VH-VL binders against Thrombospondin-4-B (thbs4b). Designs and how they scored, part 3

Target 1, 176 residues: Thrombospondin-4-B (thbs4b), of Danio rerio (Zebrafish) (Brachydanio rerio) (q8jgw0r23to198)
Amino acid sequence: ESTVYNLLTSPDCLPDLLHGGLAEQGVTELYILTTFRIQPGTGNTIFSLYNPRDNSKYFEFSVFGKANKAILRYLRRDGRMSAVTFNKLNLADGEKHRLLFHLKGLEVGHPGGFPHSQGALPVPGVELHLDCRLVETLRDLPAVFNGLNNHQAVELKTMQGKAQEGLEELKLAYGD

## First folded at step 2 (VH-VL)

Design c11 (framework fv_cofetuzumab)
Fold by ESMFold2-Fast, scan of step 2:
Structure c11 (fold): chain C 176 residues (1-176), chain A 120 residues (1-120), chain B 111 residues (1-111)
Amino acid sequence: as target 1 above (176 residues)
Amino acid sequence: QVQLVQSGPEVKKPGASVKVSCKASGYTFTSYAVHWVRQAPGKRLEWIGVINTYSGNTYNNQDFKGRVTMTRDTSASTAYMELSRLRSEDTAVYYCARHEGYSYGLFDYWGQGTSVTVSS
Amino acid sequence: EIVLTQSPATLSLSPGERATLSCRASQSVSYSGYSYMHWYQQKPGQAPRLLIYDASNRATGIPARFSGSGSGTDFTLTISSLEPEDFAVYYCQQRSNWPYTFGGGTKLEIK
C-alpha cells in the first residue's frame, strides 16, 4: 500500500520524513507529484523543500515563463548542488500540467533478481515525468535519502498570492 | 561574477550602534542566505548569525542576544547587520558571506570585510 | 555550543614538507554517515577561503595537495607537499550544531 501525504494540507510530515524517517522505513523510492497551471509570461517557484532559517534548497522546482524554461535544483548526496534547466518544456502556457518526480535511492545490499550477465545495475537518481511521459533522467542521488541533521530545519514553500490558485496538487508518496 | 561588496570602515564610541551593509551581485539574491561573521585582531572567526533573504527571518548567535539586528532589502540586493551597545571587545573586521544551498554553514563567497573600531 | 580545538597553534615547516593539522570537536559533528566539518585558509588582510567541505571534499579550484579526513570528533587537514603560498592560518568550522563555531586556528609558518 502506498503512503501518500498531501503537502498542501499536511506539510507537517516533512521534518519527520527528512530527519531519518524515510531511511528508518526502508524507503528507496519516493514520488513528488504536482499539478499546476501557469499563465504565459509569468514565473513561479512551484514548490521548494528548504531551510527556513537560511534559505538552503533541498529540492526545488521553478518555472520561468518569460524565458520559457524550468529549473530543478536539488542537494546531492555528495554535498554538491544540481541545477538542471529544461528549455524544451513549455509549462507556462495557461494549461494544466502534471509532473511526477521519481526519486530513486540506493538499493540495500545485493538485491535478488539482478541479471547475472554483464549489464546495467539499477540507476539511482531522479526521473521527471511530464503528463505521463518520461522527459529526463538525472543520475545524481538527492540527499533527502540520507536524512538531514537535527539542526537543519525543513519547510515547504509553494506558489504564492494569486498564483497559488494555479497549484492544484502537491503530494509526496512512497510504496507500490 | 558573483560579488559581495561591504560598506566602508567605521569608528564608534562605546554605547553607540553600527550598521554594516553587504551588496550582492551576479546571482539571484533571494536564493541564498547571508551569514555574518566577525574576527577581532589576531583572534578566531566568530559566527554572528544568518538572514533568510527570501523571508527576512533571522537566527542569531546567543552571544549577541539583544544587540544584533539583521535585515535585507530585496530591491537593492543588500543585507544589513546592526550591532548596538558597542563595547571595546566588538572591535573587529565584520564579514558577510553567502552560503550555497548545499549547506547553511558552507560559505562559498565572502565580502571583503568591514573594519569596526570601538574606542573611547 | 560545540568547541573546536585546533592543534598545534603554530606549525613551522619548510616548502616541500608534509603538513598535518588537527581539529578536535567537543562532541560528534557526524550524522547519518556525514561529517559536517569544513576547513578554511586565511591570509593577512583577506577574507577566509573555503578549502575542504564536509570533512573530505575539496572545494572548487583547490589544488590536489590539500586533503581532509576524519569523522566524529577528530579531523585532519593534510597538505602533501607545501608550496610557498600555503603559509597562512587555517581554521576548521562545524555546521552540525547551532551555533556554528570555528576553531582557534593553526598558523603555518616558514622555518
Scores: ipSAE 0.006, ipTM 0.520, lowest interface PAE 13.0, mean pLDDT 80

Design c2 (framework fv_cofetuzumab)
Fold by ESMFold2-Fast, scan of step 2:
Structure c2 (fold): chain C 176 residues (1-176), chain A 122 residues (1-122), chain B 111 residues (1-111)
Amino acid sequence: as target 1 above (176 residues)
Amino acid sequence: QVQLVQSGPEVKKPGASVKVSCKASGYTFTSYAVHWVRQAPGKRLEWIGVINTYSGNTYNNQDFKGRVTMTRDTSASTAYMELSRLRSEDTAVYYCARGEYDILTGYYFDYWGQGTSVTVSS
Amino acid sequence: EIVLTQSPATLSLSPGERATLSCRASQSVSYSGYSYMHWYQQKPGQAPRLLIYDASNRATGIPARFSGSGSGTDFTLTISSLEPEDFAVYYCQQRSNWPYTFGGGTKLEIK
């Protein structure tokens, strides 16, 4: 069962993000904030949003310290899986890292614009922010909003095994 | 059409508090953040902080820690900035400015209030 | 906090000339192809006016003679041919990190 959080402005550098529960008209914006510390040579899945009925994955982030890479996998609206490999992010370095995913789906028009969606991601897709800086923008529409809005089961699973000892924070917030 | 109209000039004694208002019109108030910036005579602009007008949550520059309080009234489309325990070095023009909601730090200040002069003297 | 240093402090030019204003950051304000630097114009007794956002994008209503460039720590505001109304103080501002910070300003004055 996924839990909805309101993201508060951190004393570091993230602005206040307040998105009340699941929208009555549907969820079009999702924030995933995670803070972790992973030792060199270790690693695993940090989190996964998945369908518990068939274990299919909507959105998953993994760090592989032995290969010195991170992988983002997500289901696209067209039914295809996307995988993005980060070979330059040294996330298994024994240091604390804060990672923010901002996912934006399609929105219906609002007179005067999109009132609660005028933030950093102006077009549908996925933004990845590492330690308060944008590191990637992906334009493929994520299918997780189809799961959330069409009453499909969506659950959150976190780090397992030894990697779980390095997970310090994981928060989700929804918006419309 | 978009306007930010601030309250009038203030003269205060050291140790007092001042509360500046910023009334927004011409747009949906809760769709934009309000930032506060000041400028002492002949000095650079200095960012004070920001309020999320939808949630009421704030973030303040550490230089003002414990002295600044930001609030808003959504029904009146008005933001407020109160600065307490005033010192002579707080003498400045105080501006409110509109900013977009942003994951990083906010985009930019596209519309500004006219400014409120605050003079702190004995 | 990120310190922004503007140079020169004062630039004396005539209408029709090209103005080049510099802003240097104490650490990079660019990440993954984005540069989080803005430029504002301020005339005496007035609030600042947004000119350029995210290093190179002109704000609505800003004439084409204004352009911005740069990345990392070094940024430039260029006015290709000065008009009388362009003589003002110009400030750079970074949005890379909290707190937001402004440069000390460059005063553009008539020679």
Scores: ipSAE 0.006, ipTM 0.476, lowest interface PAE 13.9, mean pLDDT 77

Design c3 (framework fv_cofetuzumab)
Fold by ESMFold2-Fast, scan of step 2:
Structure c3 (fold): chain C 176 residues (1-176), chain A 120 residues (1-120), chain B 111 residues (1-111)
Amino acid sequence: as target 1 above (176 residues)
Amino acid sequence: QVQLVQSGPEVKKPGASVKVSCKASGYTFTDYAVHWVRQAPGKRLEWIGVISAYSGDTYNNQDFKGRVTMTRDTSASTAYMELSRLRSEDTAVYYCARDYEYDSSYFDYWGQGTSVTVSS
Amino acid sequence: EIVLTQSPATLSLSPGERATLSCRASQSVSYSGYSYMHWYQQKPGQAPRLLIYDASNRATGIPARFSGSGSGTDFTLTISSLEPEDFAVYYCQQYDSSPYTFGGGTKLEIK
């Protein structure tokens, strides 16, 4: 059985939760919902989960309005960074966009696995939903679960500067 | 021009350790991960593990559990693979290969290989 | 671990002929329209060289005569018209799941 926690009533408490509490409960799924507005010609990192000791990124989404591209970077379990470049997503259009990331560390049916909903990911991986539309599905296992489940340093960074709005919701599902 | 240059051949006794180096040139070292792969005589290629040149984080094949250590020196643009408690079946050519961090996982450039012979 | 079986083990052909090399995985290495399979060429005394990545994409600098196809568990490397320099050993490799594994190889030898 899984429990889901809403971490966004006070984003400042997320480092405290990630620093120790979450590892004791065995995080199996991570849901990150962001809402942003970026003006044409500007760009910023929408959010990043990273290790502050060495600045390595676990998971990062950035929008570059000047180049009209977005980049998702994530650390794989094998220690390598992966990058997905979206050249045809016009996200720096001055309009509000919602982006949902669903990261899964365990296959559906394992104890403690939280089903996304009907049509949940059958295997470990990453789903990206933009404005209620599935944009990408990635097969790789995200290494952020190593950080969350084995007490590695994990910190959240949200957008700043010209970008408006930011991290709307972060939910963690736990195995028992 | 991209090059990965490995250290020279090694002859070791069973129970010893060997450390192989892989010096990178012609590209930004920290933009690529370094994989280690070996090939025993008459056998297929066998993946040993990977190290991020940027972070130093490693992920190793469990068949080498407790025996392999990978490190890198960013200032020297060099990756290292140390294999301990050597056995005769560790006799192989050991290769390093680079893998672009910001794209799909594939090994586009390889070192020339380092012959390691373990004999009594 | 995923086991890759290559066939034939040895293929004897002449320059100008078409070569078809097979790689079969013990379980699917495809997901969501992607196939996590690569092909490498190895000549005696040399390191492997990347030919095809993600089942069907030709690597930079690789001649157009090389092509890859397949999905799921069955993959093929095709050389449309063999050149003398193509006689080598060819390996498939999966990266769907760790540990990454390689096939046993297919040796192309000159007839």
Scores: ipSAE 0.006, ipTM 0.487, lowest interface PAE 11.7, mean pLDDT 75

Design c4 (framework fv_cofetuzumab)
Fold by ESMFold2-Fast, scan of step 2:
Structure c4 (fold): chain C 176 residues (1-176), chain A 119 residues (1-119), chain B 111 residues (1-111)
Amino acid sequence: as target 1 above (176 residues)
Amino acid sequence: QVQLVQSGPEVKKPGASVKVSCKASGYTFTSYAVHWVRQAPGKRLEWIGVINTYSGNTYNNQDFKGRVTMTRDTSASTAYMELSRLRSEDTAVYYCARDLFWSGYYDYWGQGTSVTVSS
Amino acid sequence: EIVLTQSPATLSLSPGERATLSCRASQSVDYSGDSYMHWYQQKPGQAPRLLIYDASNRATGIPARFSGSGSGTDFTLTISSLEPEDFAVYYCQQYDSSPYTFGGGTKLEIK
């Protein structure tokens, strides 16, 4: 069954993560929480999940303040790269924003493991929550679950330590 | 080029079992689920079930409960569907189809395997 | 299980005419703003071919004359100007809930 081991529901509508770290073998759900403050006119990669052996990217989020765009790039399980552009998310506005990515990948044979089934497990894919608001739902399953479950290396890279870029928090949590 | 190539036609007697294969090429086999669908002569398409090619876990339509077994061989990039205790109503063309794990649609299909059940 | 009803069962038209094919679901196939309804074309002796996914998106390589529309329980496949190669059987399929089901098909035949 799907249980989120490191995730607690917050009274303020965002989950409280007990501890982050790299996903473990057998991961079927992944949560990525990031808090940032980006000044207008700057362009930055906020975080990237990548394979350190060949430097290929599994999942990457960037904000481009000059174009007022945010871009999510991720490797699909079929080996193709997808890019999703958010033209109406004003994230480079000098204000603090909290972003939660909820990645869902369920094995066949679990109730609710079928796409869009009701009443069992959350539908597979990617949900993006901005400041407690669901702003996007993506149907594709990222290749990061293949990387995690096939014993391929997966590491997290952040913009940590850049004051102007303003990364204040980055946490990962995963479930069985 | 992506291809799904199925085994050849089968003629079986009632009560027998049939095992159909589906060999994948041109893509990473374990990145896509394989669904099985059949079509009896002049009838609609009927979903049989799906196998997760990475884990081997299956989920089957309850209409086939206890009679269908799906397996796969990752080294050969081949999926299998075995249907037991065959009845004349199982006479159909059986198709495999790939699904980018939970994309929701079948972009590539096998050519189909004709299974005839008669005495 | 969701039952899909396609109408008409047979549609007789000439090349150059517009074809409109209907698919009705026994319950909504919508979830979170998307409609999980797909359309396939099948010619005699061949496997089905994906035409439209998620109600309105054309699959790769599908001509612009094919379009899909609808939401909830009522869906339509439209062929704006029939070509000779378009005379085939068309099936709708829902992917909202297991078991996944197909409609009974609409046979498009030459008048």
Scores: ipSAE 0.000, ipTM 0.476, lowest interface PAE 16.8, mean pLDDT 76

Design c5 (framework fv_cofetuzumab)
Fold by ESMFold2-Fast, scan of step 2:
Structure c5 (fold): chain C 176 residues (1-176), chain A 119 residues (1-119), chain B 111 residues (1-111)
Amino acid sequence: as target 1 above (176 residues)
Amino acid sequence: QVQLVQSGPEVKKPGASVKVSCKASGYTFTDYAVHWVRQAPGKRLEWIGVISAYSGDTYNNQDFKGRVTMTRDTSASTAYMELSRLRSEDTAVYYCARYEDFYYGMDVWGQGTSVTVSS
Amino acid sequence: EIVLTQSPATLSLSPGERATLSCRASQSVSYSGYSYMHWYQQKPGQAPRLLIYDASNRATGIPARFSGSGSGTDFTLTISSLEPEDFAVYYCQQRSNWPYTFGGGTKLEIK
């Protein structure tokens, strides 16, 4: 289903997280909303966020219907890649799904810049909302956007192909 | 359609430098990282490093010990790899490749540039 | 750095036969159920061609006779029924850690 509205003007059954104070000093928030329909047995990357240092992926969400899993990949603080797998989150079921990622505790400014009271922030976390329901809270992850702190450093991209033909909506909103 | 085209063969003396170019076409150059890989005659592939076409930032394999410099020109959609203080052991075919870190691996490669280092 | 060991170094087979190529990593290249191992084919005088990415996914345009499997440290490339065009050198490559590394290659040659 296509829309002509941005994230801030679209009424939805999802929590009004943008109205509830986008960010406090020293905290930035990133909202990623995607709507898709993936046929059983198929799957692909839904979106990726790029690291401006080497143009590799810092954060990526993929659905693999053949393996019946979804994968959230991210760069760890030690420079190694890691992934969180959702083996029971079957999104390749031929139905429309709306997914909201709410990322909290992003570093303000570039690495080596002046952070805004970052030492007082709670553990960075990711809330995953699926079809108007909070389904996961991940709080044992590194700061997934450490070093990607402004709109110039954040790029959304989807892979071309059959799985992308199931992508109906992709929107990004950056708080503070 | 999507293509990487490299510069022609080079013959150099020990101690010289060589600069290889890699011109991209058929895609948005700044959306992909460019990796450099070499292969000595009859030997395995060896990863040299990577450059972000977007930012120009690089990561180099330490085996090249400060001898490699990677750059890019976004207006020309071209990446460059310069290797200095050449040794006979640097004789190889040098490849550039487009890479999506979480998708298809190195899915598009240049044709290769032969570099021969001899006295 | 992660060392990749491929075996055998040379495999002599006839068209129609099944080929099984192995790649072993010195440490795990898998995280949370995902494996960061790719396979490439190289013919003389040509650049490598991507066959399999992330252990088991066929790259675009790659025939169904090619399949990849494995996790952790042990990976396999299988060609179910060899065609004449399949006689080439095959390399595995890991993307789990920097620097990225390649195996020594397995040369598939016709009997």
Scores: ipSAE 0.000, ipTM 0.480, lowest interface PAE 13.5, mean pLDDT 72

Design c6 (framework fv_cofetuzumab)
Fold by ESMFold2-Fast, scan of step 2:
Structure c6 (fold): chain C 176 residues (1-176), chain A 121 residues (1-121), chain B 111 residues (1-111)
Amino acid sequence: as target 1 above (176 residues)
Amino acid sequence: QVQLVQSGPEVKKPGASVKVSCKASGYTFTSYGVHWVRQAPGKRLEWIGVISAYSGNTYNNQDFKGRVTMTRDTSASTAYMELSRLRSEDTAVYYCAREVYYDSTGWFDPWGQGTSVTVSS
Amino acid sequence: EIVLTQSPATLSLSPGERATLSCRASQSVDYSGDSYMHWYQQKPGQAPRLLIYDASNRATGIPARFSGSGSGTDFTLTISSLEPEDFAVYYCQQYDSSPYTFGGGTKLEIK
């Protein structure tokens, strides 16, 4: 049912995702774009990013139509799981939804650190955008950046689209 | 035959509300979204929003925030769009349209015949 | 929101001539290799009718003389040889992002 994408080695990823900047600078931002249609009364994991070496989950989004909720689970840098439940977000409604997850990690940079702070530092975390609006902001450093920046395998699992009226498209992109 | 049939024309005074219906036939009503679009005389088409026929969830154009309510009746295979606090600028033909979804895209087919709404003092 | 600009606003032609209608988007409507641009025909007193979806695909029942092309921000609807029934207003519509928007329309008039 699921299609597996290797973010660092797969030709199925966007060409710009595999450019040389990733190897040199390290990944500090990750964007996950997904479009899906989930039939009412069903519960499915829409996608997950995981480490195939130990089968641990970095990041997972699920929709449960019977309970009228969506759940975001992700591994924190300290090795603990975070779980966020959206009790009033009914995405299993037979309609098209477009979601953007914007993950911000710690900037790697060169030795010497950052210039002295002017009091407004970016906070690593996760933003969830539904269609045209920001739904949630989570202020934890996601562990997926450890996998990406240490050249460990990070793979994407997703459900099939047409046969299940589920996942129609899924894109991942890196940022500096 | 797949078709959408809308309610008849309405004449309203400023400040009133209008409720337009859209009855579906020839397909499984709960399997498709229903979009609402309006067109003022001589003007372009303007998207109002969409409702899921199954769940009743709505996604509306922010230009209509606080004034539009979309609902549906699954037993009657009918969608409704109610616009409140009417102004003369709301004078338009209001259309419903079925969302055909395929490979991450959607288009409107078929459309209802349209409901003329006139707001005048 | 994505703004769609159609040109010309009015096009006066005779039956048998070729019509070329333009639609330009304020930002790209491409996503995952597809262009989320549709074309509709509207005759006076009638609801719009789907002609072309995803830039270049003809809807069911639409004659072969209608074709669509383009990608990114620039799109074209072509009618290879106008029939009397083709004199109508044509609207482009983007489905890339909410709110979904329409162009201002191009009116085809008989000379």
Scores: ipSAE 0.005, ipTM 0.478, lowest interface PAE 15.7, mean pLDDT 74

Design c7 (framework fv_cofetuzumab)
Fold by ESMFold2-Fast, scan of step 2:
Structure c7 (fold): chain C 176 residues (1-176), chain A 121 residues (1-121), chain B 111 residues (1-111)
Amino acid sequence: as target 1 above (176 residues)
Amino acid sequence: QVQLVQSGPEVKKPGASVKVSCKASGYTFTDYAVHWVRQAPGKRLEWIGVISAYSGDTYNNQDFKGRVTMTRDTSASTAYMELSRLRSEDTAVYYCARDSYTYEITYFDYWGQGTSVTVSS
Amino acid sequence: EIVLTQSPATLSLSPGERATLSCRASQSVSYSGYSYMHWYQQKPGQAPRLLIYDASNRATGIPARFSGSGSGTDFTLTISSLEPEDFAVYYCQQYDSSPYTFGGGTKLEIK
């Protein structure tokens, strides 16, 4: 069971999204928008897309203010978990930050990737945008699309309680 | 103050079913998964399965497949584990435990007090 | 299924002594800088209590005399100076893969 839902509030840099639907041949793009404020010296998992049946994590973002770093963990197509550490992305500064993760899987008819041209869709992978600026690009295939398209359980968890003081908004949407 | 309070002891006949409850307080129930673990007298801890308090989705240890059903009631902040077709080997203390919030590492940070289940004729 | 072997099964020591408890996994429980190994304490008639998570991080409220170390397949729980309340059974637990499994336990006894 998927917990993906329509994105109703978008920054100017977000593309138009396919509202209320899945692509005809399954989900091939996923947008995760999160807005949060984390106090210095504190840290929390901001959001996690996971399989609630066994707690395996598809895609998870955490901010560790004491270490002044952020960690993105994601499940790869080969079944292994990967971690990417952002040592210079200061997000635990008491200020509001807006992060957009754009995840892209394999497109039907282009299993080896996507044609590259100006304005074309990115190759399969993950893009991280901070305040509408591209900060990182990862070219590994995310396994979350296998969960979503094969009707495996996929659930979204976000910071709550103490997180209500820091997490202001989180939205998921299917891509065009 | 985080607490998990379980239902009282049960005595059941072989072939019967038992349903154990676990009432959560002191945190947002739907933010954490609930695991079920048992311990037979003098034996090691054995993981039974997990339920998402948010979605109600479950994943069970294959050793219990077909016999265990986990559910939850979000309005009551309570998780349930029902074990059917009981055998004498199911005599154990059954615990509920809360999953960690970080998801990077799953560990059982808070446990219920345990429910003794005895299977005898 | 990952099998966890704890040794010794029973450890007899006096208060004030150092305790070293071992947990060995049948395969690596470390990945991407994380070790998916946790330690719990269980006293007679009580539920287990989390002591150490991610091999080396002390849980909230756990005294500084408890420490964990190790990676891969070999893990150690150390109690630097035993207090009377520390005589209990200790279990390791892995979360590298489902089903989650526990070791057989090490019982700390007073000499």
Scores: ipSAE 0.000, ipTM 0.475, lowest interface PAE 13.3, mean pLDDT 74

Design c8 (framework fv_cofetuzumab)
Fold by ESMFold2-Fast, scan of step 2:
Structure c8 (fold): chain C 176 residues (1-176), chain A 120 residues (1-120), chain B 111 residues (1-111)
Amino acid sequence: as target 1 above (176 residues)
Amino acid sequence: QVQLVQSGPEVKKPGASVKVSCKASGYTFTSYGVHWVRQAPGKRLEWIGVISAYSGNTYNNQDFKGRVTMTRDTSASTAYMELSRLRSEDTAVYYCARGDYWETYAFDIWGQGTSVTVSS
Amino acid sequence: EIVLTQSPATLSLSPGERATLSCRASQSVDYSGDSYMHWYQQKPGQAPRLLIYDASNRATGIPARFSGSGSGTDFTLTISSLEPEDFAVYYCQQRSNWPYTFGGGTKLEIK
């Protein structure tokens, strides 16, 4: 059975999951689904996992309508920030878009990609699916899903609000 | 340059243990896995197992169950493979290899090999 | 465990000829649209050298005469025009499932 968390209504589950919950459950694949609508010429951060004490970012997805691009930023295991720019994705077109991040080969509990059980091991990486089409594949995993230490606080920030009601769905899922 | 340098050749008697080292340089040691592969004279390559340089977690081929121990030292950028209760069939060249998780998912850099001879 | 069968075991050719090497897996090595089959070259007394990764991608520094193809269970390594330095043993290897396995090798020798 799959486990699904609606992050717009229950974001408080995230700290426990990211501070060892995923590792304890041996999670090797993770899905992040977001549904949004952004008007042409506008843009903003769709969601961000960040440290509320110093505002450092762990994993953040932003759309810039005027520049007609999207950016995924994340903290790598080696402590460096990575930024991936999608200059061929027109996401600020006034239409509803569904974006799925499929994270494979998560190293929670086994940072080298080794399973807790002796089963098939998926290749580490992130697939981005836009409106049911695979649009990008990254062979790099964000550190935030590999387990945070006891000193790293985490909070979810979204564009949901009076001025930014374009975010309709944000979910995290794992399991079959 | 990216390189893996292994310890020198070993000659052991049956029942003994051997410990091979593999020193990494030219890359971030903890960003890759270290795999161990052996090759007996005239035979195919045989995968022994892997250690995460980051966590120290290991996954071993069941054919070596109970006999292989893999460790690493992050401060020295060195991985180790110890094989115990040696048999004549363990006579082989032992290789360490870097496992790339990010681009190729292949063994892209190899050590030069360590010859291990088990004889009475 | 996935068993890899390479054929032929020995291939005798002359420089300038085309070499075609086969690797067959006992079950699919595909995952999420990619094929996790890699090819290595090994010369006597030397460590293996990565040639092709994910079925068809040439590793850095590998000459254009080397190409790989295939998906699922059937894979091919092709050398379009053999050079003297290409006479070696070639191994296929899968990384789709634990334990990782290698084929028995194909020895390319001078006719």
Scores: ipSAE 0.000, ipTM 0.483, lowest interface PAE 16.5, mean pLDDT 81

